# VH-VL binders against Flagellar basal-body rod protein FlgF (flgF), part 5

Target 1, 245 residues: Flagellar basal-body rod protein FlgF (flgF), of Caulobacter vibrioides (q06171)
Amino acid sequence: MDNALYVGLSRQMTLRRELDIVANNIANANTTGFKVEDLMVRTEQAKPAKTLDGSSPVKFVMDTGVARNFTQGPMTKTGGDYDLAINGMGFFKVQANGGERYTRDGRFTTNPEGILVTQAGAPVLDDGGGQITIDPRLGPVTVGKDGIVSQGAIRVGRIGLVRPDDLSTFAKDGDNLYRNTTNTAPQPVTDAQIHQGMLEASNVQPVIEITKLIEIQRAYESVAKMMDNTAELSRSAVERLGKIN

## First folded at step 10 (VH-VL)

Design K94 (from K90 with heavy chain K54R)
Fold by ESMFold2, look of step 17:
Structure K94 (fold): chain C 245 residues (1-245), chain A 122 residues (1-122), chain B 108 residues (1-108)
Amino acid sequence: as target 1 above (245 residues)
Amino acid sequence: EVQLVESGGSVVRPGGSLRLSCAASGFTFDDYGMSWVRQVPGKGLEWVSGINWRGGDTRYADAVKGRFTISRDSAKNSLYLQMNSLRAEDTALYYCARDSYGDWRYGAFDIWGQGTLVTVSS
Amino acid sequence: SYELTQPPSVSVSPGQTARITCSGDALPDQYAYWYQQKPGQAPVLVISEDSKRPSGIPERFSGSSSGTMATLTISGAQVEDEADYYCYSTDSSGTYVVFGGGTKLTVL
């Protein structure tokens, strides 16, 4: 009975974490370039727990972190000259938070110096790690599928895309950015393309996430009811043993 | 001189098979998405199938899904359409088209071939 | 199931403005493309990405998109513009790509 209460509490904590993750996914269903998250769960072998008549070891499921699904979100038109989408596996490089950061969010603009920046003002980096400067007097900017940025006949630079060997090494860093958690620099990609005038939508499927929300809530309440019943049975058993008849 | 030249169109019986070929020249074949588009005489254009520049992403119209297979061969600069279980409604002029983007979506068909005629007749 | 709806025909006199519409639920999120096809010929792209005119296309051709409707406009239509015109686009999921049913433009 005591094992059932501890398993119930562990299950509730996992369900609460799942609920928070699902709620965050729903909140970001309209966030450009957002990648849906899920709970990583691993099985840990624990010390055997035996009753006088029992023999089965007890296992606990441990939460090991958040898994992020980097599947391509749908690309949608905007018509904006500074809106870029990536078709394929790759990330824009930006300079933010004291170093290189990475994003799928291609909502860019220019600052007063003409530097191509994110919505938060972080410079977008070219394939050599330098800034890209746009002169608004030279006409409209065009960005080719290979990332070459031009104004008329003038080549301004090239947006390079990068990818880590292992996507799990990218961690959230705020402002829809990722940071590299390793010492190994992400590698340039050649198998992804840029599309000017489009943005990548979130890959969150809201109907699926709402269904998960409902099922998590039902599972949470079912465990809570089971724990209440177990506690009542234990209290009732102690009360009956305390009486001498 | 950018060209697309289709071949392999012929008369076949219902239930038969046919393979269409499209030879590309004058451009870097591996930079572009490719599609097959068909037209029944006197009718409109119908997109049939598309393949991205690397060949790993393919798509089919519902009318041909499961019966047709699109493929490309970088060594021969060629696009193919394997057509199985042919039906009378597959009778059409089949065009090979280059997508201006690296995918069969999100771009324009900027280069077309002359078409190859497929007739499904008993 | 996704369809692009065009009128089956449009008639104008030479020098008049022709407007050909294309309706589709995904057009707010997806670009429209316009193709001209003359008898016995392959289609020719006349408008790209809603409103961009490819090199070599006369300035009388223009395009726009608003809401669920894209429009091809031919200002001062000429007899040589008599052709079938098709719109082309994708659905919002990228699952289906389609041509519209086509519009026969008559210039008489």
Scores: ipSAE 0.608, ipTM 0.812, lowest interface PAE 2.0, mean pLDDT 86
Fold by OpenDDE, look of step 10:
Structure K94 (fold): chain C 245 residues (1-245), chain A 122 residues (1-122), chain B 108 residues (1-108)
Amino acid sequence: as target 1 above (245 residues)
Amino acid sequence: EVQLVESGGSVVRPGGSLRLSCAASGFTFDDYGMSWVRQVPGKGLEWVSGINWRGGDTRYADAVKGRFTISRDSAKNSLYLQMNSLRAEDTALYYCARDSYGDWRYGAFDIWGQGTLVTVSS
Amino acid sequence: SYELTQPPSVSVSPGQTARITCSGDALPDQYAYWYQQKPGQAPVLVISEDSKRPSGIPERFSGSSSGTMATLTISGAQVEDEADYYCYSTDSSGTYVVFGGGTKLTVL
C-alpha cells in the first residue's frame, strides 16, 4: 500500500509538470517564433501499483527533462520592413542577458540610435557578431533571402543566422531566447532563408494541446482516486483488525 | 539572360510514362525553388509540384501525388518531372517556374518557361 | 482544400479603372501574387506580395489586400492589358498553394 501511494504521488507530480508545460504551450500559441515543448518521461520497470478496481495500472514515471520541437512554424505576412522570418533550421543571433543568445522571433525594430533590436531592446547581431545600424537617410531597408541587409545600393550588414550541431544543447533563456550550453559556437546556416515582411508563427497546435490537457487532467483525477481508495482500504483494514481483537 | 526552357512533352497513351525537363540558365539555379505548373488549353493555371532550393522538400498537388516525381540536378541546372501512370486529365501545357525564394510557398514565380505540351490520348 | 475565388470576367473601357478581386480565407495571413497571361504566352508576374510591382510592370498596375480579399487594380486600362489574370497564394499553414480560377479582362 505504501508503494502504491508513493507511485501515485510520483505520477501526480509528473502530471502537474506536464500540465504546466501544456498550459505554457497554449499561452504561447500566438507568440512569434515560439516552439512547442513536451515533458520527457521515463517509465521505470517497477511493479505497477494495482488499482483495486482493475483500472489502468499506475507506473512509476520519472521526469527526464523538457524537449523542444523545432519544427518549422507557419510563416505569416506582416509587411513590416523589420519583420523577419526564418524558413528552415536556424536562429537569429542577439545580444542579451550578458551574452550571445538565439531566437526565432523576428519581430525587430530600430532603436533611437538606429540599431536593429528585438522588441525587448536586445541588439540583433550580424554574421560577425556585430550590431547592425540602420541610417534612415539611406532609404528603406531590404533584407535578402541570404540575410544581407541593404539600404539602396549600400550593404549595411548580414543578419546572423546560426544553428547548433545539436539542438538539444540550446536551453531556454527567458522569453523566446535560447542559450548555448556548450563551448562550441553555433555555425552559420547555409540551408535556410530569411523572409522580410513575414514572421514565423508558433508551431503550437492548440487543438493538440487542449487534447493533451484534458488527458492529463483525467490522468490526474484517476491517480487521485486511486490514492484515495488505497488510503480508505488501509483505514478500513485497521478498523476491522481493531474490532476483531 | 535569365531563362527556363522546358522539353520532353509528347503524345503518350494512358498509363504511360514521360519525363519532362527544364533547363535553367542565367542565374544561380541552386538558390531558387522551382515548380511545375500546368495549363489545359483554354483553362486556368494549376500548380503541380514544387521543390525547394536544396531539393530536400518536395510537394505535389493531390491530383498527381503518387504518380509524379519532381527532382533537380544542380550539375545540369535542370528541373525534372517524372510522370507515371499518366491519365487523360494530365493533358496540358507544362510550365516550369522559378520561385523568387528557395521554395514555392512564400515567393513569386518570377520566371517562366514557354511550356511543353503533354498529350495523353488513346 | 484551399481555394481562391476570382470573377470569371471583368470588362472595362479604355482609360477606365479595372478591378479584379481574389477571395481566400488565408489572405489575411498570406501574400497574394498576381499573374498576367496573354493568349499564347506564358504567365507574367505583375504584382508580388499583395502590392509590390516588379520591375518592368507599368505603374498603372497596383495591388492591395484587405481581409480575405486581394485586388488587382489597373488604372487607365489599355487595350494591351486585355488578358487573363490569376491570383496565387498559400494557405495559412503553408502546406498548400493554389491559383485562382482566373479572370478574363476585356478592354472594350
Scores: ipSAE 0.856, ipTM 0.934, lowest interface PAE 0.5, mean pLDDT 93
Fold by ESMFold2, look of step 10:
Structure K94 (fold): chain C 245 residues (1-245), chain A 122 residues (1-122), chain B 108 residues (1-108)
Amino acid sequence: as target 1 above (245 residues)
Amino acid sequence: EVQLVESGGSVVRPGGSLRLSCAASGFTFDDYGMSWVRQVPGKGLEWVSGINWRGGDTRYADAVKGRFTISRDSAKNSLYLQMNSLRAEDTALYYCARDSYGDWRYGAFDIWGQGTLVTVSS
Amino acid sequence: SYELTQPPSVSVSPGQTARITCSGDALPDQYAYWYQQKPGQAPVLVISEDSKRPSGIPERFSGSSSGTMATLTISGAQVEDEADYYCYSTDSSGTYVVFGGGTKLTVL
């Protein structure tokens, strides 16, 4: 009985975490470059271990982390000279939070020094790890599909794209950025292309996420009913023992 | 001189097959997406199929899906369209077009050939 | 399934301004492109990315896009501008790319 309540509470905790992730996906359905997330949920058979009542093996659901789907989102027009989209597998490099960070969010601008930066002010890094400086007096910026940044005939720099060996090694770091969770540097990518004047939309599919919300709510209610039934059986057993005395 | 030259158009019976070729010159072929666009004489333009610069991604209009196959050959700087199970409504002038981007979309068709005529008639 | 709708014809006198429209539900999110085709010739790009004029295209050609409608404008139309004009764009998902039905511009 108490085994079922423990399993029910563990399941409810997992469902609450899953609900938070699905709600975040829906909230970011219109966030540039956002990649839809899911809980990596697995069930592991526990070794025979004592539970609350000490009488049976317990299975419980363990959270191992967040899975992220890096499938290309659609590219949409903006007309902005500093709006860039990546077509293909690759990430922009930026300098943020004490190190290199990575993003699919190509909403860039210049700071007062002319440095190409993200919306949060993080410098966009070139293929050599340096900053890209744009002189507004040299005319409009052109970014070619190979990432070469120019103003008229003058080459300013090149936006290099990188990709990790395994996309699961990129973890969320806030502000639509990812950090590399390994000691292996991401490798340069030259088979992806950049498109100036477009941005990558979120790859969230709202109908699918709303369906997940409904399923999570139903699963939560089902667990609550199971826990109530288990508590009723325990109450009935206690009542019968009390009548003997 | 930047140029696209189509060839292989002919008269063919319904249900027949035909392969169109497009020879590219004067530019780096592997930097661009390519498309086939057709035009029934006296009518408008219709996009038929596209292929990205890598050759790994292809797309087809619904009217030709399952019957036509687009391919490219970097060594020959050539684009191909294999047309199977041809129908009378496939009768058109077929243009080869270069996309200014590395895909069949998100760019402009900035270079066109003069077209090759395909006639499907009994 | 995704369509771009153009009027079948537009007529102007020389020196007047011609406006050719193109309607499509994905145009708020996707660039429109405009092609000119004269009889017996391949199409020629005249407007790229809604409003950009390629090198060699006369300044009388301009383009705009607002909401679900893109417009090609020829200010001071000349007799040599008489041609068929096609808009071109993608759908919002990139699944389909389409031409509009075409507009015959007559410059009397």
Scores: ipSAE 0.632, ipTM 0.822, lowest interface PAE 1.9, mean pLDDT 87
Fold by OpenDDE, look of step 17:
Structure K94 (fold): chain C 245 residues (1-245), chain A 122 residues (1-122), chain B 108 residues (1-108)
Amino acid sequence: as target 1 above (245 residues)
Amino acid sequence: EVQLVESGGSVVRPGGSLRLSCAASGFTFDDYGMSWVRQVPGKGLEWVSGINWRGGDTRYADAVKGRFTISRDSAKNSLYLQMNSLRAEDTALYYCARDSYGDWRYGAFDIWGQGTLVTVSS
Amino acid sequence: SYELTQPPSVSVSPGQTARITCSGDALPDQYAYWYQQKPGQAPVLVISEDSKRPSGIPERFSGSSSGTMATLTISGAQVEDEADYYCYSTDSSGTYVVFGGGTKLTVL
């Protein structure tokens, strides 16, 4: 097959992945704590190859992975006693999927045992890695900006707020969770604050994502057309040669 | 006692510069966001500028953007507002206010100073 | 720009209930704060987070929020409650903060 077709196919594959990412961003524009993602792409020059017209070098596009933008999302009021939002760079610690996981989704509740948990039932961990137990008999829960959880005059725990040295080491683990891909534990955060009664909204900008979507679709169509034209030209050339012989 | 005390207000000519100061006492200064709010005599409150508790995030009202600079000094427990290119419309009583959190956007101004008067007049 | 709208003035007789409204498009998503300002004095926080009353504020002060409207209610208004009242909130994006235009409460 013609090198142009391979290049086109490579580009189409990348564009499709970009579409998926953008679509996912749009789908999660209203998901608490969701962080917008972008596809990282790299263009590599193949061995000296020319396009059909011989005028331009052939370049392949390689997918290098997904980048997450961890910029602060807007915080929205909920009035919920167990709703928490992080203002600053940090993550809540939770126990999920067999280990410590991290999230920006502060939709928490208590299970029947009084343990603070995510909506999925994963225990929210304190700064020491332990569970936080709420006793309804002690009164309503107050969470300070420093993460201290209190019922009345009683301190019942401190919300674990941590941050990795390198945010790129956090990988998605489903259900708004991140996992640490390194052997280095994330460190406690001292320069972020927790807001009780608020949730962090997604940092996705729908208008921007829609614009990207349109651009990607146009690019995909353009590549498709190019491939079709290339294929047609090749076919025509073969037919012409066949007629001459 | 928790207290904020503004200073530096004076009469200046249009195009002039002035630096306001706010001295904080009675609380851990670095735990709170701070803002400047101004009020024209006989008129309403107008937010001017804010700085988060770490000093790394500063914001300005459109009316003062590019002309005013908010800053803080932890060692001195002080908030500052550098005002350049002053205009007549900048004439107001300037309050410093403490945000209940480290971010003026999501907390309440629970402590206010008594204000310092800035008059811009030819 | 984001704006909060208040009535310019509200009048109430002593002992009656005063209600001061604040309207804003972002209020469904953002907390409203209320400040009282008496002549020649700095503003005082009277309501936080739509309905929370700070310590030292009389119980007759209460706040509520519904939809795009926040309301400061003073039950049993007293002469000393005569003041300017300002609502305060941030926009939906969390980028801008604004005060309402203020409401002058007169206790007749």
Scores: ipSAE 0.768, ipTM 0.884, lowest interface PAE 0.7, mean pLDDT 92

